# VH-VL binders against Protein DJ-1 homolog C (DJ1C), part 15

Target 1, 167 residues: Protein DJ-1 homolog C (DJ1C), of Arabidopsis thaliana (Mouse-ear cress) (q8vy09r84to250)
Amino acid sequence: KKVLVPIGYGTEEIEAVVLVDVLRRAGADVTVASVEQKLEVEGSSGTRLLADVLISKCADQVYDLVALPGGMPGAVRLRDCEILEKIMKRQAEDKRLYGAISMAPAITLLPWGLLTRKRTTGHPAFFGKLPTFWAVKTNIQISGELTTSRGPGTSFQFALSLAEQLF
Below, E stands for the ipSAE of ESMFold2; O stands for the ipSAE of ESMFold2 at other seeds; V2 stands for 0.75 times the mean of E and O plus 0.25 times the DockQ between their complexes.

## First folded at step 4 (VH-VL; framework fv_inotuzumab)

Design e3 (from b17 with heavy chain T59Y D100G S104T; at its last look DockQ between E and O 0.11; V2 from the best seeds 0.00; counts 0 for: pae E 18.5 > 2, placed apart)
Fold by ESMFold2 at other seeds, look of step 4:
Structure e3 (fold): chain C 167 residues (1-167), chain A 120 residues (1-120), chain B 112 residues (1-112)
Amino acid sequence: as target 1 above (167 residues)
Amino acid sequence: EVQLVQSGAEVKKPGASVKVSCKASGYTFTSYYIHWVRQAPGQGLEWIGGINPSGGSTYYRRKFQGRVTMTADTSTSTVYMELSSLRSEDTAVYYCAREGYYDTSGWDYWGQGTLVTVSS
Amino acid sequence: DVQVTQSPSSLSASVGDRVTITCRSSQSLLHSSGKTYLSWYLHKPGKAPQLLIYEVSNRFSGVPDRFSGSGSGTDFTLTISSLQPEDFATYYCQQSYSTPYTFGQGTKVEIK
């Protein structure tokens, strides 16, 4: 099972590292991809993270799961990556699994049109930007191929839910 | 001085596999991607895929996925490309080339090339 | 997939001529970082490809000043201001914006 976890400047470290570690321990082939111009990125709390590849290397690959960490400006950096947008739209069109935690649902997925008619949760500070009817206050929300979660404190639950769905 | 030195020419039968090596020297091996490119007789350049030697992450062109395997041995600073289920159309010169982690636009040093001939 | 197409496929020229080769991509190669991921290579039979120009216009170390690159968006040009005997070769443009990385079909520059 192939998994993509993109990261960028200001990515939330807990959300990214928990995703990667849990999914690798579950047996997934996880690729950490930087959306920046280099493999080393500074997370939202100042931690230096080292990606496996640049996102440009991932454009032609097919993933069983793409999971987005949050963070500010991390979620914005992901949103602004055209290559990642194409990967995610293809993921959704092909009805393959994708997930987003914390700020990524509202900041990253919503502008891409990937939350249409999907029950979604997200970071409390950005919850009000989600469509009112579809926004849900649960720790984990599964809506078809999309899984969303709220923040660093739910990262473990988020990753385990994705691992269960993947296997 | 940066060098990429490839293994020698190979002659293979259809259905066999070939493993080409690319030994790097004169730079920090784990700071550059290695790509593989081939040129069949009378044809242009075709990218096959690449590897990040630091963690061993690979990315293959879709038409080769399932037939190609790339590995890196950091103790010998060597990348290997194995192509299986060979067909006559795989006859080509195979090149390795390096790319920096900070800029994906230029592949500055290339190996000398390895001729792989597939014939019955 | 991003396609790149060169023009012309071949040309004949004399030493001292100005040579212009064009490359067109099927989409913009401009990354959000402001970099444009287009490179040019020289390839002679029996030799490895040689990097000439990266990121549209940056000359690789040791490449003579007569080689220059220009362009933006989807349209790019390699210019050889005064062709020399050693410049007779096949030239390739390459996009490295996203995988699969693709080369143009090549432009063979032959002696007239």
Scores: ipSAE 0.181, ipTM 0.764, lowest interface PAE 6.0, mean pLDDT 91
Fold by ESMFold2, look of step 4:
Structure e3 (fold): chain C 167 residues (1-167), chain A 120 residues (1-120), chain B 112 residues (1-112)
Amino acid sequence: as target 1 above (167 residues)
Amino acid sequence: EVQLVQSGAEVKKPGASVKVSCKASGYTFTSYYIHWVRQAPGQGLEWIGGINPSGGSTYYRRKFQGRVTMTADTSTSTVYMELSSLRSEDTAVYYCAREGYYDTSGWDYWGQGTLVTVSS
Amino acid sequence: DVQVTQSPSSLSASVGDRVTITCRSSQSLLHSSGKTYLSWYLHKPGKAPQLLIYEVSNRFSGVPDRFSGSGSGTDFTLTISSLQPEDFATYYCQQSYSTPYTFGQGTKVEIK
């Protein structure tokens, strides 16, 4: 199973690293892709992360799961990446798994139109930006092919849920 | 043409501080990391740390934490490295270097070096 | 931390000789993307270090074709196929796989 975890400047390190580690331990082939011009990316708390590839190398690949970490400005960097937007829209159209944690549901997925009629959760500070009727306050929320979660404190639960759905 | 031009040589007493500048030109300053490396007499190259000019985020090698500060001034395209509580072992040539422009595979341009001498 | 160790620490050679320098990493520098984060630099007294080779085997622009790099995983070599007078210098390998970034101890190539 092939998994994409995109990262950018200001990505939340706990959310990104837990996703990658848990999914790799579960047996997934995880690609960490930088949406920046360089493979080395500084996270929101100053940790330097080294991606496997640039996102441009991922444009024509098919992934069984694409999972988005949060962080500020990380979620904005992901939102503004046209290549990633195309990958995620294709993921959703093909009914393949995708996920977002913390700020990514409200900041990244919502502008792309990928929360339409999907029950979602997200970071408490951004909960009010989620569609009111569809927003829920669970630690993990699965709605069809979409899985969302709240923040660094739910990162393991999020990653384990994705691993279980993937395998 | 890419250039990194450093400030001139300095002589300092133990316990003092030194601030070395590295002025960049010929590329988009905020798109590339700048690293600092030193070479003590008779020794090899030692990485000190680095700075991202677009956010001011820094990473310092542990042995220098608490004594080194790196800053960037985007209006002048200049990074600075300040080393405090100088010791005789800090005598070295200090270099700034630019990280590769589209990945992390190599440091392609270096400053000319700044000799810092610490003597009692 | 990832350490890189060069061998030999110095060598004597004549113009025209084939010279090889070895760099060994304490862990694999091969990333899952297929990239290997090892570079080679040339350093002469009074000058800044100069990038020779990046990603194991890619020659930086302007570097003569007598310089070549090879290796994989943890074992890497720099080869100078026919040593020229301007090649007497100190050579460093460097890993940029993970922080802290580290250089080898250097290999000084001297006139025999």
Scores: ipSAE 0.000, ipTM 0.470, lowest interface PAE 18.5, mean pLDDT 88
ESMFold2 (binder alone), look of step 4: mean pLDDT 92; pTM 0.944

Design e4 (from b17 with heavy chain T59W; at its last look DockQ between E and O 0.05; V2 from the best seeds 0.00; counts 0 for: pae O 19.5 > 2, placed apart)
Fold by ESMFold2 at other seeds, look of step 4:
Structure e4 (fold): chain C 167 residues (1-167), chain A 120 residues (1-120), chain B 112 residues (1-112)
Amino acid sequence: as target 1 above (167 residues)
Amino acid sequence: EVQLVQSGAEVKKPGASVKVSCKASGYTFTSYYIHWVRQAPGQGLEWIGGINPSGGSTWYRRKFQGRVTMTADTSTSTVYMELSSLRSEDTAVYYCAREDYYDSSGWDYWGQGTLVTVSS
Amino acid sequence: DVQVTQSPSSLSASVGDRVTITCRSSQSLLHSSGKTYLSWYLHKPGKAPQLLIYEVSNRFSGVPDRFSGSGSGTDFTLTISSLQPEDFATYYCQQSYSTPYTFGQGTKVEIK
């Protein structure tokens, strides 16, 4: 199983690292891709992360799962990456798994139109930005191919849910 | 000196698999991506995919995904490309080439090429 | 997919001629870093491709100064100022802006 975890300046380190570690331990082939100009990026709390590749390497690869960590401005950096937007839209159009935690549902997925008719959760501070009828207050929310979660404290639950869906 | 040395020519029947090796020397193996490119008779160059040897992450051209597997062995500084379900149109010379992680320098060193012939 | 298209597909020239090959990309290859991901390779039958030019205009180590590259955005040119006997080969441009990485169809430079 092929998995993409994109990261950028200000990505939430707990959410990113837990995703990668749990999915790799479950047997997934996880690629960490930087949406920035270089492989090394600084997370929201100052941790320096080294990606496997730049996002441009990932443009043609088909992934079984694309999972977005949150973080500020990390979620904005992901949102503004045109290559990642194309990857994610193709992921959704092909009905393949995608996920987002914390700020990523509201900040990254919503502007891309990827929450349409999907029950979603997200970071408490951004919950009001989610579509009112579809927004839910669960720690993990699975809605078809989309899985969402709330923040660093639910990172393990989020990653484990994705692992179960992959396998 | 930087060298990429590939395994020898192969002759295969349709439906079989082939595994081509690319042994690197003269540089830090885990600091460069390895790409695979092929050229069928009378045709241009076609990129197949690439691999990051340090973690084994791969990215394949979509048309080859499902038929190609790339692996790296850091203890021997060797990358492998396996192409399965071979067809006659897979007859080509296959090349490995390296790309610097940290500095854009193009794909500066290439293997000598491996002819793979697929015929009955 | 980002496609690159070369012109001409072939040309006939004599030793000493100035040769110009063009490459056009279906989209800009200029990255926000300021780098443009366009390279040129020389390919002879039975041999591996050889890097000539990277990032539009930078000659790779050991490449003679008769080879030069230029261009920006979507339009690029390889120039050989005075063709030598060893320069009769097929030349490819290649974009490495995003996958799938693509090569032009090639320009065969033949002896007249």
Scores: ipSAE 0.398, ipTM 0.814, lowest interface PAE 3.4, mean pLDDT 91
Fold by ESMFold2, look of step 4:
Structure e4 (fold): chain C 167 residues (1-167), chain A 120 residues (1-120), chain B 112 residues (1-112)
Amino acid sequence: as target 1 above (167 residues)
Amino acid sequence: EVQLVQSGAEVKKPGASVKVSCKASGYTFTSYYIHWVRQAPGQGLEWIGGINPSGGSTWYRRKFQGRVTMTADTSTSTVYMELSSLRSEDTAVYYCAREDYYDSSGWDYWGQGTLVTVSS
Amino acid sequence: DVQVTQSPSSLSASVGDRVTITCRSSQSLLHSSGKTYLSWYLHKPGKAPQLLIYEVSNRFSGVPDRFSGSGSGTDFTLTISSLQPEDFATYYCQQSYSTPYTFGQGTKVEIK
């Protein structure tokens, strides 16, 4: 099973590292991709993360799961990556699994139109930005192929839910 | 001196598999990507896929996905490319090439090539 | 997929001639980093391909000054200012902007 975890400047380290670690321990082939100009990126709390590849190498790949960490400005960096947007839209169109935690549902997925008619949770501070009728206050929310979660404190629950869906 | 040395020529029947090796020397193996490219008789260069030897992440061209597997052995500084379900159109010279992680627009060193012939 | 197309497919030239090879991509190769992911390779029969130019105009280590690259966006040119006997080969452009990475069909430079 192939998994993509994109990261960028200001990615939330807990959310990214827990995703990668849990999914790799579950047996997934996880690719960490930088949306920046180089493999090393600084997370939102100053941790330096080393990606496996630049996102451009992922453009033609098919993933069983694409999971987005949050963080500010991390979620904005992901939102503004055209290659990642195309990957995610293809993921949703092909009904393959995708996920977003914390700020990524509201900041990254919403502008891409990937929350339409999907029950969604997210970071409490950005909850009001989610579509009101579809926004829910659960630690984990599964809506079809989309899984969302609230923040660093739910990172393990988020990753485990994705692992269960993947395997 | 940076060097990529590939395994010798192979003759295979349709439906078989081939595994070509690419042994790296003269540089830090896990600091560079390795790509595989082939050239069929009378044709140009065709990219097959690549691998990050650090951790083993791979990227395959879609037409080969499902038939190609690339692996890396860090203890021997060797990358392998296995192509299965061979057809006559897979007859080609197969090259490995190195790409810098940090300045990745050019592939600076190539292996000598491995001729794979698929015949009945 | 990003496609790159070379012209001409072949040419004949004499030692000392100026040679120009054009490469056109189906979309811009300019990345948000400011880099443009277009490279040129030289390929002689029985030899491995050799990197000449990366990022449009940067000569690889040891490549003579007579080789130059130029262009932007979708249109790129390799120029050999004064062709030498060792320059008779096939030349390929390659985009590494996004996967699948693609090569032009090649330009064979032959002695006239």
Scores: ipSAE 0.046, ipTM 0.685, lowest interface PAE 7.2, mean pLDDT 90
ESMFold2 (binder alone), look of step 4: mean pLDDT 93; pTM 0.947
ESMFold2, look of step 6: ipSAE 0.000; ipTM 0.484
ESMFold2 (binder alone), look of step 6: mean pLDDT 93; pTM 0.947
ESMFold2 at other seeds, look of step 6: ipSAE 0.000; ipTM 0.463

## First folded at step 6 (VH-VL; framework fv_inotuzumab)

Design f1 (from e2 with heavy chain Y59W; at its last look DockQ between E and O 0.04; V2 from the best seeds 0.00; counts 0 for: pae O 17.4 > 2, placed apart)
Fold by ESMFold2, look of step 6:
Structure f1 (fold): chain C 167 residues (1-167), chain A 120 residues (1-120), chain B 112 residues (1-112)
Amino acid sequence: as target 1 above (167 residues)
Amino acid sequence: EVQLVQSGAEVKKPGASVKVSCKASGYTFTDYYIHWVRQAPGQGLEWIGGINPSGGSTWYRRKFQGRVTMTADTSTSTVYMELSSLRSEDTAVYYCAREPYYDSSGWDYWGQGTLVTVSS
Amino acid sequence: DVQVTQSPSSLSASVGDRVTITCRSSQSLLHSSGKTYLSWYLHKPGKAPQLLIYEVSNRFSGVPDRFSGSGSGTDFTLTISSLQPEDFATYYCQQSYSTPYTFGQGTKVEIK
């Protein structure tokens, strides 16, 4: 099972590392991709993360799961990456799994139109940006192929839910 | 001096496999991507795929997925490209080339090329 | 997939001539960082391809200043201001904006 975890400047370190670690321990082939111009990325709390590849290398690959960490400005860096947007739209169109935690649902997925008619949760500070009718306050929300979660404190539960869906 | 030295020419029958090596020297092997490109007789350059030798992540052009495998051996600073189920249209010169990680433009050093001929 | 198309496919020229080769991509190669991922290579039979220009206009180390690149977005140009005997070769543009990476079909520069 192939998994993509993109990261950028200001990515939330707990959310990214827990995703990668849990999914790799479950047996997934996880690729960490930088949306920046280099592999080394400083996270939201100053931790330096080293990606496996730049996102450009991922453009024509097929993933069983694409999972987005949050963080500010991390979620904005992901939102503004045209290659990642194309990857995620294809993921959704093909009904393959995708996920977003914390700020990524409201900041990254919503502008891409990927929350239409899907029950969604997200970071409390950005919850009000989610469509009122579809926004829910669960720790984990699965809506079809989309899984969302709330923040660093739910990262482990988020990653385990994705692992269960993959396997 | 940066060098990429490839293995010698190969002659193969249709349906066989070929494994071409690319040995790197003169730089830190795990700091650069390695790409594979081929040129069929009378044709232009065609990208096949690439590998990050640090960790072994690969990405392949879709037309080659299922037939190509790339691996890296960090102990010998060598990348391998294996192409299976060979057809006559796979006859080409195969090149390896390196790409800087943080400057994802320009492949600055290339191997000398390896001729693979597929014929009965 | 991002495609790049070169023009012309071939040309004949003499030593000292100014040569211009164009490359057009099927979509913008401009990344949000402000960088544009278009490169030029030269290729002689029996030799490895050689990087000339990266990021539209940057000459690779050791490339003579008679080679220059220009362009933006989708339209790019390689110019050789005064051809030398060693410049008769096939030239390729290449996008490295996203996979699959693609090359133009090549422009063969031949001696008259």
Scores: ipSAE 0.006, ipTM 0.645, lowest interface PAE 10.6, mean pLDDT 90
Fold by ESMFold2 at other seeds, look of step 6:
Structure f1 (fold): chain C 167 residues (1-167), chain A 120 residues (1-120), chain B 112 residues (1-112)
Amino acid sequence: as target 1 above (167 residues)
Amino acid sequence: EVQLVQSGAEVKKPGASVKVSCKASGYTFTDYYIHWVRQAPGQGLEWIGGINPSGGSTWYRRKFQGRVTMTADTSTSTVYMELSSLRSEDTAVYYCAREPYYDSSGWDYWGQGTLVTVSS
Amino acid sequence: DVQVTQSPSSLSASVGDRVTITCRSSQSLLHSSGKTYLSWYLHKPGKAPQLLIYEVSNRFSGVPDRFSGSGSGTDFTLTISSLQPEDFATYYCQQSYSTPYTFGQGTKVEIK
């Protein structure tokens, strides 16, 4: 099973590392991709992360799961990556699994139009930006092919839920 | 007049699968969610999952994850629920129900129910 | 998961009686929009469930005014002000605040 975890400047380290570690332990082939111009990025709390590849190398790949960590400005860096936007829209169009945690639902997925008719949760500070009809306050929310979660404190639950859906 | 008409009763053996249909009429099919609920003999109501017919997004109760698949055919205004690896405890009446886009309205119209009996 | 618990599990009543059924949820059902996702259903043997009350206190179209709902937060009540012969049934509360959506275990209202 192939998984993409994109990262950028200001990515939340707990959310990213827990995603990668749990999914790899479950047996997934996880690719960590930088949306920046280099493989090394600094996370939101100063941790230096080294990606496997640049996102440009992922443009034509098909993933069983694409999972977005949050973080500020990490979620904005992901939002502004056109290659990642195209990957995610294709993921959704093909009804393949995707996920977003913390700030990524409101900051990254919402502008891409990927929350339409999806029950979602997200980071408490950005919850008010989610569509009222669809927004829920659960730790994990599965809505079809989309899974969302709230923040660093729910990272393990989020990753485990994705692993269960993937396998 | 809003109607949800379900397919007829089914008798299945353990390990088989069943596919129940729910045909909608009298309203705009893609403006409402469809939920599936079951009631085993002598038991209360249990939510199985739901589907948004417009985009095909589904929500399954975790205990049914991996055994249930819900699909929608907008050309016939029909929702399907397929439950696989049937066990005797899956014997129940299965209902479809619609949820308005404004979920504060509750689930306003229900199908007549489909009895699924699992016996060896 | 959000649990909802009804009481009583059954009751016997006569036509004309006032009947009260309670529903208690394991957490608040109040959404940040100000709406509370608690509904009541009536279920007779051999028939589909029927929506009575949505959003705590709103009667569904065609539901007689003898049915009323009240409550807030975690505690909710269905009241039938004057029981009619057609009201003998099982009643369920249901939360639609978050998945999995859950029903109370039911309250059977029987004729005395």
Scores: ipSAE 0.000, ipTM 0.463, lowest interface PAE 17.4, mean pLDDT 88
ESMFold2 (binder alone), look of step 6: mean pLDDT 92; pTM 0.944

Design f2 (from e2 with light chain H31Y S96Y; at its last look DockQ between E and O 0.55; V2 from the best seeds 0.00; counts 0 for: pae O 16.8 > 2)
Fold by ESMFold2, look of step 6:
Structure f2 (fold): chain C 167 residues (1-167), chain A 120 residues (1-120), chain B 112 residues (1-112)
Amino acid sequence: as target 1 above (167 residues)
Amino acid sequence: EVQLVQSGAEVKKPGASVKVSCKASGYTFTDYYIHWVRQAPGQGLEWIGGINPSGGSTYYRRKFQGRVTMTADTSTSTVYMELSSLRSEDTAVYYCAREPYYDSSGWDYWGQGTLVTVSS
Amino acid sequence: DVQVTQSPSSLSASVGDRVTITCRSSQSLLYSSGKTYLSWYLHKPGKAPQLLIYEVSNRFSGVPDRFSGSGSGTDFTLTISSLQPEDFATYYCQQYYSTPYTFGQGTKVEIK
């Protein structure tokens, strides 16, 4: 029932807020963690978001789900966070749920090697970065413990799918 | 001006609980994490966990998970740490310390310490 | 978990001596921002720990310039250039890169 939603400078606000709100309403204990050096984060459209903690506080905790919003440069900021990379690799290795929406599959998960042999969808503008055989054009794609989705317009479907998988 | 003032020494029996307070003054309470650190006799410093007083998010060292609870009361600028199922090895001086959210300048102010003694 | 280990565990020295304490981390403490999360504390019996050095080499406000820190990545050093009577204490390095936050086992600096 513990969920981590990391955010950074340029995180897509719709994707992040919908994830947090839907999962909290479903009864999950959601931690919003900033990968920046401060709790206040400006999203891709200028909305200021306040995280609960910095990501450093999350390093030794176990999460039932880790869900990544997209956004640019948000997805890059998440990709460059070594603490988050270790959290996500542990999540995948332990076969616990993780998800990524929009730009995060191609920009964040792919460099970490977390899309290997996983059917994956993502933002149309970055779809060509995904491995051809494994890339699909569905609104929601579940591949084992990984769930991916396309962008702000699919954020509710993404969050609801994750909530259903948690409970 | 910055002060962290802790509650007084406690003597407890094995199996009991202890609740230590840490009252902050001289700064904006909700701009800083509060950590708890202990030192057993003849031993080094051991981090127990911490809390963000803004919103109450906690992060406990795994060995204490299930035995420790940290809470914050923003109206009195006070953090509490409760440790349950006490054992003799929990005998230690317990410190609170603050960490800024907004820079990386380390844990600059500490409480005076609270001795907790666990004996029969 | 990120562990830090200090060397030596204790040492005896005289006033005026140069003292060097090392700290090794089990992984890099360099964050993607370019900052390195290693600090040093001084601790005397009956007192709270006192911050000396943060971010490897920055002296905390009011700390005498005889204290200096250096290092990178995984290997760090605290140097006291000329030991004073008030410097006999136990010194701890601490990583604050990620939880669980960990301290070295301490280095006790005693009067010879």
Scores: ipSAE 0.483, ipTM 0.847, lowest interface PAE 3.0, mean pLDDT 92
Fold by ESMFold2 at other seeds, look of step 6:
Structure f2 (fold): chain C 167 residues (1-167), chain A 120 residues (1-120), chain B 112 residues (1-112)
Amino acid sequence: as target 1 above (167 residues)
Amino acid sequence: EVQLVQSGAEVKKPGASVKVSCKASGYTFTDYYIHWVRQAPGQGLEWIGGINPSGGSTYYRRKFQGRVTMTADTSTSTVYMELSSLRSEDTAVYYCAREPYYDSSGWDYWGQGTLVTVSS
Amino acid sequence: DVQVTQSPSSLSASVGDRVTITCRSSQSLLYSSGKTYLSWYLHKPGKAPQLLIYEVSNRFSGVPDRFSGSGSGTDFTLTISSLQPEDFATYYCQQYYSTPYTFGQGTKVEIK
């Protein structure tokens, strides 16, 4: 099972590292991709993260799961990456698994149109930006191929849910 | 001295598989991607895919997805490319090449090439 | 997918001639870092391809100064200022901006 976890400047470190660690321990082939100009990026709390590759090297790959960490400005950096947007739209069109935690549902997925008719949750501070009918306050929300979660405190549950869905 | 040394020529029948090796020396193996490129008779260069030897992450061109597997053995500094379900159009010279992932200075060293011939 | 196309597909020239090969990309190869991911290779039958130019205009170590590269965004040129006997080969441009990485179809430089 191939998994993509994109990161950028201001990515939430807990959300990113827990995703990668849990999924790798479950046996997934996880690629950490930087949306920035280099492999080293600074997370939202000042931790330096080292990606495996630049996102440009992922453009033609097919992933069983693409999972987005949150963080500010991390979620914005992901939103503004055209290569990642194309990867995610293809993921959704092909009904393959994708996920987003914390700010990424509202900041990254919503502008891409990837929350249409999907029950979603997200970071409490951004909950009001989610589509009202479809927004829920659960810690983990699975809606078809989409899984969402609330923030750093739910990162472990989010990653375990994705691992269970993959395997 | 940087070297990429590939395994010798192969003759295979349709439907078989081939595994080509690329042994690296003279540099830090984990600082470079290894790419595989082929040239069929009368054709140009065609990228097949690549591998990051640190961790083993791979990237395959879609037309080869499902038929190609790339692996790396860090203990021997060797990359392998296996192509299965061979067809006559897979007859080509196969090259490995390194790309630095810490900068963008191009694919500076290539293996000598391995001729794979698929015939019945 | 990013396509790169070369012109001409072949040419005949004499030793001492100036030759120019062009490469056009279907989209900009300029990344947010300010770097442009276009390279040129020389390929002779029975030999591995050889890197000539990277990042549009940077000569690789040991490449003679008669080789030069130029261009911007989508349009690129390789120039050989005074063709030598060892320069009769096929030349490829390559984008390494995004996967799948692609080569031009090649330009064969033949002796007249």
Scores: ipSAE 0.000, ipTM 0.506, lowest interface PAE 16.8, mean pLDDT 89
ESMFold2 (binder alone), look of step 6: mean pLDDT 93; pTM 0.947

